VHH binders against Kynurenine formamidase (BNA7). Designs and how they scored, part 6

Target 1, 268 residues: Kynurenine formamidase (BNA7), of Scheffersomyces stipitis (a3ggu3)
Amino acid sequence: MSEKIVFYGKEQLQRIRIFNYSESNDKTLIVLHGGGWRDPRNSYNDFEDMANYILEEKKATNINIIGIDYRLSPFIKHPVHLIDVLTAFRYILENYKTGQLSIVGHSVGATLLLEILNYVEIIQTGLEQLETSEPSIEELQTLFDFISKNLTFKTMYFLDGIYDVRALLEEYPSYDFFVKSAFVSTVAIEEASQLSWKQHNEAFKIAVDKYEILHSLEDELLSLNQPKLFAKYLQDRKIECSFRTGNWGEHEQVYRSQAVSEHVLQNM

## First folded at step 25 (VHH)

Design ff2 (from dd2 with Y53Q H110Y)
Fold by OpenDDE, fold request of step 26:
Structure ff2 (fold): chain B 268 residues (1-268), chain A 121 residues (1-121)
Amino acid sequence: as target 1 above (268 residues)
Amino acid sequence: EVQLVESGGGLVQPGGSLRLSCAASGFTFDEYYMTWVRQAPGKGLEWVAVINQDGEKTDYVDSVKGRFTISRDNAKKSLYLQMNSLRAEDTAVYYCARWGSWKEKTWFDYRGQGTLVTVSS
């Protein structure tokens, strides 16, 4: 594995890990970690087993694999995590030949994938809640323009994700401690995703060929309520998606599951 | 075995200062965020401050902003809390804690035995 760490920003956590890359490859898998917006022990390294399975066990070296890190709460708040991820995408697209992109998001990583689909509106309202002048929407315009013109996905994989933070807190009130670490207000929470933002009804702004929702039945932290909410959301909008469940381990084991890795690989 | 041992607590008058220390062992100290939490008499646990691995990033609960400073020395595997302009409402047992995952349903996965800080005239 030609492992390389590259920074897409000035901050320590604004970095990517290149698990595998060749300019001749026409497929790229991006992996996005979770950790409740706040756990520095979660990183692109969470997907090392997945990368090893694909590259070493299955010898699929024709697939580029890139992991993305982003800044964490409480030092930053929503939507800065999302801004970092978009910044990383721009960096990747400007510096690498990616070919067809697929992406896996785990937990909060899946949340970020959902947010990406309406990133402009979500960032706008989030920044408004932060009451900060840095960064400004104007400063982000070049990023938004780039993303709008260049970012498309073959497949998005939502792995044991959080898709409605408000519903999450209703189901698990004790989760307020890490949610408060990441969000500055109730409005910020409500407008964190398309599901809880009731006034929001815009179409997705990123082209995606296939949506895959995956949830481990052994997940001790997230029930089937979250993926069901998301599946229904897509269904109501006549967006085709796959919803799959399995015994793939606990919440922090699912991204290490060989079955999950195999599923991703088979669709590449 | 993860161990966190607090020291530096005591009795202080309002407006006074106190510096708490925490000695860490049994884990790679510089790979973790560290935090202080406190529990006042008859009240629940409250988060106070957090610091990242290299000490470059810090955050505080609003009630202590401008008065408390969290710091760390990774070479000594130590965490500190400088408390200035102390108030009666700061009276609590203060715990050194390791920043944990959200699965613990609290701010930490490990904490020390605590040290008592009493602010009284």
Scores: ipSAE 0.680, ipTM 0.853, lowest interface PAE 0.9, mean pLDDT 95
Fold by ESMFold2, fold request of step 26:
Structure ff2 (fold): chain B 268 residues (1-268), chain A 121 residues (1-121)
Amino acid sequence: as target 1 above (268 residues)
Amino acid sequence: EVQLVESGGGLVQPGGSLRLSCAASGFTFDEYYMTWVRQAPGKGLEWVAVINQDGEKTDYVDSVKGRFTISRDNAKKSLYLQMNSLRAEDTAVYYCARWGSWKEKTWFDYRGQGTLVTVSS
């Protein structure tokens, strides 16, 4: 596998890793790490075992794998992580023939996947809470126009995710320390807690064919409450999803599980 | 094996300055974010400041912004906190700490024994 690193922005963490690429491959898997928005030891390399399983152990030959890094808190705050992820997608789609896209998001990476579904509102309300000079309104509109025209997914895999930050803090008050690192205020947390919005009456902004929720029964940091909330949210919107559990290790082991990697390979 | 040893604390008048130092050993210092946390008498831990691996990025709790400066010297494996315009409310034990995973359920995975800063007339 390759260790090729490409930058989609000026900052060191605005980078992607190309695990492999051929323009003749008709599928691309994007991998998106977690780490509480703040843990520099989490990166696209969290998925090295998954990439190795798919590319080297199973010898799959029609699949690109690309990992996304994004800037971390507390140096930046919500919604800047999401803006970075969308900027990475624009870079990927402008520079690579990806074929059919699928994506795996772990932990807060799954949070970011959910945010992608309603990115305009999430970013606009988040930026109202944040004092920043970038991106400009013009740069943001250009990004939104590109994403709306070009980004769709075959399958989104949500792995041991966080889906409602307000509900997370109700269950685990001690997690406030890392949530406050990523959000400037209680208002910002509420506006980013998409599942709790009272006025969800619009279709998602991004087309997705399949939703796959996976959660390890051995996860020591997150109960099944978060994925159950997300599954109910999708059910209430009449969106079919798969919800699977298994003994796939602790929170920072689940993305290294061969069973998880096999499921991703078989369903993308 | 991880060791963090703070120094530089003491008694200082309001409006005064102190510089805290931390000597690190037992790990690859320049691969980690480093942080200062403090504990006032009878209170819980409060995060104060963080600095990334090369020192390019820093952040601070609001109550110390503009008065405190975190810095590091990777060649000397040392972390610093320059504290200016000190106030009585800054009285605390200050801990040098290594930034940890959120699984630690606090800001750090290792901390030193601390150095006492007392701001009083």
Scores: ipSAE 0.801, ipTM 0.915, lowest interface PAE 1.0, mean pLDDT 92
Fold by OpenDDE, look of step 25:
Structure ff2 (fold): chain B 268 residues (1-268), chain A 121 residues (1-121)
Amino acid sequence: as target 1 above (268 residues)
Amino acid sequence: EVQLVESGGGLVQPGGSLRLSCAASGFTFDEYYMTWVRQAPGKGLEWVAVINQDGEKTDYVDSVKGRFTISRDNAKKSLYLQMNSLRAEDTAVYYCARWGSWKEKTWFDYRGQGTLVTVSS
């Protein structure tokens, strides 16, 4: 695999890993790691097995694969993670020929995918809670305009994701320690995803052809409540989605699952 | 085996200062965030401070901001907590801890035996 690390920002964690790229490729898979907003041991490297399966075992070299890192809590708070991800998207789209985009998000990565669907409101609300002026309104608007015009996905894969942080804390009160490291307030938590909004926005801001929800039955950290909530959310809005379960390993193993990799590949 | 050994605790008067040290072994020290946590008598465990791998980023619980400073020496595999302007409410056992994943359901995956800090007149 031709490996290249490129920075899309000034910070150490504002970087992407290019697992594979050719200008002639017409498909790109983006991979987004989890780690509870805080674990530096999670990175784009989590998807090495997936990349290897696709590129080396299946010899699907016609697929670009790009991993994204983002800044981590507690040094930054929501929605800065999301801003980083969008910044990374902009960078990728400006510098690479991606062709048709698909994206895999694991755990908090899946959370970020969900947030992307309503990124404007989520970011605005989050920044209000942070009481910060950085980035500037102008910078954000420029980013938003770019994303709105240029970002579309063929398929979003939500892998063992967190989709309602409020509901997560209700189910797992002990998870407050890492949630608090990522969010500055209860309001920030509630406004982190569409599912927990007091007022629901029915329109997504990003065009996505297909939604794939995947959850390992062997996940020891997240029950089926999260994916069920998300599936219902989509169903209620008449958005077609696939909800799949399987024995794909524990929470930190599922993104290494060959079955999951095969599923992603087959849909590309 | 991961090992964390704290030192530097003791009795100090209000307004005084202490410097805690932690010696780490059994893992690649500079690849991990490190943290201090504390437990006051009769209270639960409280997170105090965190530092990233290279020491460039830090964060603190609000009650210690401006008074405590977390630092590290990766060459010595050591973590430090400079505590200034100590208050009675800072009395606790202080633990050096390695920043863990959220799967541990706490701020750390490993911690030391702790060192007692008593702030009293």
Scores: ipSAE 0.582, ipTM 0.812, lowest interface PAE 1.1, mean pLDDT 94
Fold by ESMFold2, last read:
Structure ff2 (fold): chain B 268 residues (1-268), chain A 121 residues (1-121)
Amino acid sequence: as target 1 above (268 residues)
Amino acid sequence: EVQLVESGGGLVQPGGSLRLSCAASGFTFDEYYMTWVRQAPGKGLEWVAVINQDGEKTDYVDSVKGRFTISRDNAKKSLYLQMNSLRAEDTAVYYCARWGSWKEKTWFDYRGQGTLVTVSS
């Protein structure tokens, strides 16, 4: 597997890792890490075991794997993490022939996947809470135009995710310390809480063929309440989804589970 | 063994300045974000400031923005907090701390024993 790093922006964390790539491969798996919006020890390398399982242990031959890093809080705030992820996708799609895309998001990575589904609303309401001059309205519209025309997914895998920040804080008040690191105000938190507070019920902006919700029963940081809320949200919208649980380790071990990696490989 | 040793606290009048220092050992200092947290008498911990690995990015709690400056010297494995325009409400024990995973349920995984800053007429 490759250690190739490519930058999609000017900042150190605006980078991707190419685990492998061939133009002849018809599928690409994107991996998106978590870490509470703020943990610099989480990165695209969280998925090294998954990539190794798929590429080297199972010797899959028609799949690219690319990991995305993004800027972290508190130096940037919601929705800038999502803007970075979309910018990374533009870079990938402009510079690589990807074929059919699938994506794994772990923890906050799963949060970002849900946010991608409604990215216009999430970014617009989030930016109203910030005092920033970047991106300009013109730059943002250019990005939105590109994403709307070019980004679609075969499968989204939501792994041990956070899906509603307000509900998270109701269950775990002590998590406020890292949530406030990523969100500038209570209003920003409420507007980002799509399942319990701020209902943005317009059609999803991104086409996705399959939704897969995975949650480890051994996760010590997140109960089943979060994925159950998300599954209900999809079901209420008449969107078919898979919801699986298993003994896949603690929160920072689940993406290293061979069972999880096998499920991802089989469903791309 | 991770060690963080603070120094530079003391009694200072409102409007005065102090510079806190922290000597780090037992870990690869330049691979970690570093932070200052404080605890006022009878209160819980409050996050004060953070600095990334190379020192190029910093952030502060609103109440100290423009008055406090966090910095680091990776060659000396040292963290600093320059505190200017001190106010009575800055009175606290200040802890040098290593930025940790959110699984720690606080801003850090290790902290020092602290240094007391008292701002009083």
Scores: ipSAE 0.813, ipTM 0.916, lowest interface PAE 0.9, mean pLDDT 93

Design ff2 (from dd2 with Y53Q H110Y)
Fold by ESMFold2, fold request of step 26:
Structure ff2 (fold): chain B 268 residues (1-268), chain A 121 residues (1-121)
Amino acid sequence: as target 1 above (268 residues)
Amino acid sequence: EVQLVESGGGLVQPGGSLRLSCAASGFTFDEYYMTWVRQAPGKGLEWVAVINQDGEKTDYVDSVKGRFTISRDNAKKSLYLQMNSLRAEDTAVYYCARWGSWKEKTWFDYRGQGTLVTVSS
């Protein structure tokens, strides 16, 4: 596997790692780390074991693997993490032939995947709470236009994710310390908690063929409540999804599980 | 063994200044964010400031912004907190701490023994 790092912006964490690449490969797996929006020890390298399993142990051919890093709190706040992820996707799609895309998001990475599905409203309301002038309206619209025209996914894998931040804090009040590092206010949290929105009839902004929800029964940080909320949200919208559990280790071990890596490989 | 040793605390009048120091050992210092947290008498821990690996990014709790400055010297494996315009409500034990995973349920995974800052006439 490669340790090639490419930057999609001027900040240190606005970078991607190319685990491998060939333009002849017709599939690309994107991996998106978590870490509570704030843990610098979580990075695209969380997925080294998954990449090694797919590329070296299983000798899978025809698949690229690329990992995305993004800026972290408390130095930036929601929705800037999501803006970085979308900017990384624009960079990838402008500079690489990816073929069919699939993506794994772990923890907050799964949060960001869900946010991608409704990115316009999530980003617009989040930026209103920040009261910032950056990115400019023109820059943001250019990004949105590119994403709407170019980004689709075969499979989204949501691994031990956080899907509703307000509900998370109701279940775990002590998690406020890292959540408030990432969100400027309770209003920002409420506006970002799309599973709880009272009225939402719009189709998702991003086409996705398959939704896979995975959650380790051994996860010591997140109960099954979060993935159940997300599964219900998809069911209410008449979107078919798979919801699987297993003994795949603790929160920071699940993405190292060979069973999880095998499931990802088989379904992309 | 991770060790964090604070120094520089003491008694100071309101409006005064103190500089806290922290000597770190037992880990690769420049690979971690570092933080200061404090505990006022009879209260819980409060996060004060954080600094990233190379010192280029910092952030502070609102109550100390403009008065406190976090810094680090990676060559000396040291973390600092310059505290100016001190107020009585800044009275606390101050802990040098290594930024940790959210699984720790708090801002850090290791902290020092602390150094007492008392702001009183």
Scores: ipSAE 0.829, ipTM 0.924, lowest interface PAE 0.8, mean pLDDT 93
Fold by ESMFold2, last read:
Structure ff2 (fold): chain B 268 residues (1-268), chain A 121 residues (1-121)
Amino acid sequence: as target 1 above (268 residues)
Amino acid sequence: EVQLVESGGGLVQPGGSLRLSCAASGFTFDEYYMTWVRQAPGKGLEWVAVINQDGEKTDYVDSVKGRFTISRDNAKKSLYLQMNSLRAEDTAVYYCARWGSWKEKTWFDYRGQGTLVTVSS
């Protein structure tokens, strides 16, 4: 596997890792790490074991794997993490032939996957809570236009995710320490908690063929409440999804599980 | 073994200044964000400031912005907190701490024994 690092922006964490790439491959798996918006020891390298399993142990062919890093809190706040992820996607799609695209998001990475589905409203309301000069309105519209035209997914894998921050804090009030590092206010949290919105359009902004929700029964940080809320949300919108659980280790071990990696490989 | 040893606390009048130091050992210092947290008498822990690995990024709790400056010297494996314009509400034990995963359910995975800062007339 490759150690190739490419930057999609001027900041150190605005980077991607190319685990492997060939223009002739007709599938690409994107991996998106978590870490509570704030842990610098979480990175695209969280998925080293998954990439090794797919590429070296199973010797799968025809698959690219690319990992995305993004800037972290408290130095930046919601929705800047999502803006970085979308900027990374623009860079990838402008510079690489990806074929059919699938994505794995772990923890906050799963949060960001969900946010991608409604990125316009999430970013617009989040930026209203920040008093920032960047990105400019023009830069943002250019990014939105590109994403709406070019980004689709075969499969989104949501691994041990956080899907509703408001509900997370109701269940775990002590988690406010890292949530407050990522969100400027309770209003920002409420506006970002899309599962709790009273009404929303039926259509997501991004086309996705399959939704896969995975949650380790051994996760010590997150109960099944979060994935159940998300599965219910999809069911209420008449969106088919798979919801799977297993003994795949603790929160920071689940993405290292061979069973999880095998499932991703078999279903992408 | 991770060790963090704070120094520089003491008694200061309101409006005064104090500089805290922290000596780190037992880990690769420049690979971690570092943080200061404090605990006022009879109260819980409050996050104060954080600094990234190379010192290029910092952030502070609102109550100390413009008055406190976090810094680090990676060659000396040391963390600092310059505290200016001190107020009575800054009275606390100050802990040097290593930024941890949110799995720790607090800002850090390791902290020192602390150094007491008392701000009073």
Scores: ipSAE 0.819, ipTM 0.920, lowest interface PAE 0.9, mean pLDDT 93
Fold by OpenDDE, fold request of step 26:
Structure ff2 (fold): chain B 268 residues (1-268), chain A 121 residues (1-121)
Amino acid sequence: as target 1 above (268 residues)
Amino acid sequence: EVQLVESGGGLVQPGGSLRLSCAASGFTFDEYYMTWVRQAPGKGLEWVAVINQDGEKTDYVDSVKGRFTISRDNAKKSLYLQMNSLRAEDTAVYYCARWGSWKEKTWFDYRGQGTLVTVSS
């Protein structure tokens, strides 16, 4: 496995891990970790088992695999995580021949996938709450233009995700401590909660061919409420999605599940 | 076994200063964020400050910003909290804690026994 770590930004956590890459490959899998916006123990390394299964056990070396790290709270706040992820996408697309892209997001990684679908509004609204001038409007516009022209996905895999922070806190009030570390205000939380927010009937800004929602029945941290809400949300918007459940381990084990890896591989 | 031992607490007058120390053992200190939390009498646990692995990033609860400074010495496996311009409302037991995952449903996975800070005239 040709492993390389590359920085897409100036900060230590603005980095990607190349698990496998060849210019001749016409498929790329991107993996996005979770960790409640705050746990540095979660990283692109969470997907080592998935990568090994695909590349070593199944010998599917014709698939590029790239992991993305992003800055963490509380040192940064929403939507800076998303900005990092988009910055990473730009870097990847500018420097690598990816071919057709698929992406797996776990937990908050899945949150970020959902945010990517409406990245312009999410970032603009979030930055208004942060009252920050960084990044500059010009820089953001450049990024947005690039993303809108170049970023598309064959399949998005939402793995044990958080899809509505407001609904999450209603179900699990004790989760307020890590949510508050990631968001600057209650208003920020509400505006970022896309499923609950009544104002957004706009089409997604990123073209995605397939939506795959996966949730482990053994997840001790997140019930089926989140994925059900998301599935309904997509249905209401007349977007086709697959919703799958299984016994794939606890919340921090699901991304290591061979069954999950096999499912991803079969759809590549 | 993870151990965190606080020291430096005591009685101080309003406007005074204290420096808290924490000695860590039983884990790779420089791989973890570290944090201070406090509990005032009759109140719940409150997060105070956090520092990343190399000490380059810090964050504070609003009420202590500009007054408190969190720092660390990885060679000594020590965490510090410099408290200046102390106020009566800062009276609490202060705990050294290791930054945890959200799975723990709190700011930390381990904490010390705490050290009492009393700010009174």
Scores: ipSAE 0.776, ipTM 0.888, lowest interface PAE 0.7, mean pLDDT 95
Fold by ESMFold2, last read:
Structure ff2 (fold): chain B 268 residues (1-268), chain A 121 residues (1-121)
Amino acid sequence: as target 1 above (268 residues)
Amino acid sequence: EVQLVESGGGLVQPGGSLRLSCAASGFTFDEYYMTWVRQAPGKGLEWVAVINQDGEKTDYVDSVKGRFTISRDNAKKSLYLQMNSLRAEDTAVYYCARWGSWKEKTWFDYRGQGTLVTVSS
């Protein structure tokens, strides 16, 4: 596996890791880390064990693996994490032949995957709360135009995720410290909590063939409430999804589980 | 053994200044974000400021913006808080702390014993 690091922006965390790459590979797996939007010890390297399992242990062929880092709170706030992720995708798609694209997101990485499905509205409402001049309206429009034309997924894997921030804080009031680091206001939190107010019959902005929800029964930080809310949300929209649980370790161990890596490999 | 030792607290008049210092040992200091938290008499902990690994990014609670400056010296494994234009409401025990995973359910995974800052006439 490679240690190649490439920057999609000016800042140190606006970077990707190319675990491997060949133009001849017809599939690419993107990995997107969590860490509460704030923990610098979480990075694309969270998925080192998954990449090693797929590429080195199983010797899978025809698959690229690329990890995305994004800037962290409290130095930046929602929706800037999502803007970074979309900017990383533009860079990847402009510079690499990816073939069929799949993605795994862990924890708030799964939150970001959900946000990608409706990225225009999420980013526009989030930027209204920040009252910033960056990105410019023109820069944002060109990013949105690129993403709408070029980004589709075969499979999205949602691993021990957070899907409704308002519901999270109702269940775990003590988590407000990291949520408040990532959002400028209560209004910003409510507008980002799309499962509880979003119209069910509006089509997602991004085409996805398969939705896979994975949640470890041993996760000490998140109950099954969050993935159940997301599964219900998809069912209400008449979207079929897979929902699996297992004994895959604690919150920061689940992405190191060989069972999880095998499932991702088999269903990509 | 992780150690964080604060110093520099004391009694100061409103409008005055103090500089808090924190000596760190027992871990790789430059790999961590560092933070200051404080506890006013009879109150809970309040986050004050954070600084990233190389010191290029900082953030502050609104009540101290423009008055307090967090800094670090990685060669000396030291964290600092320059406190200017002090007010009575800044009276608190100030803790040097290491930024932690959200599984700790607070801003930090380790803090020192604290240093008392009293702002009064």
Scores: ipSAE 0.687, ipTM 0.873, lowest interface PAE 1.5, mean pLDDT 91

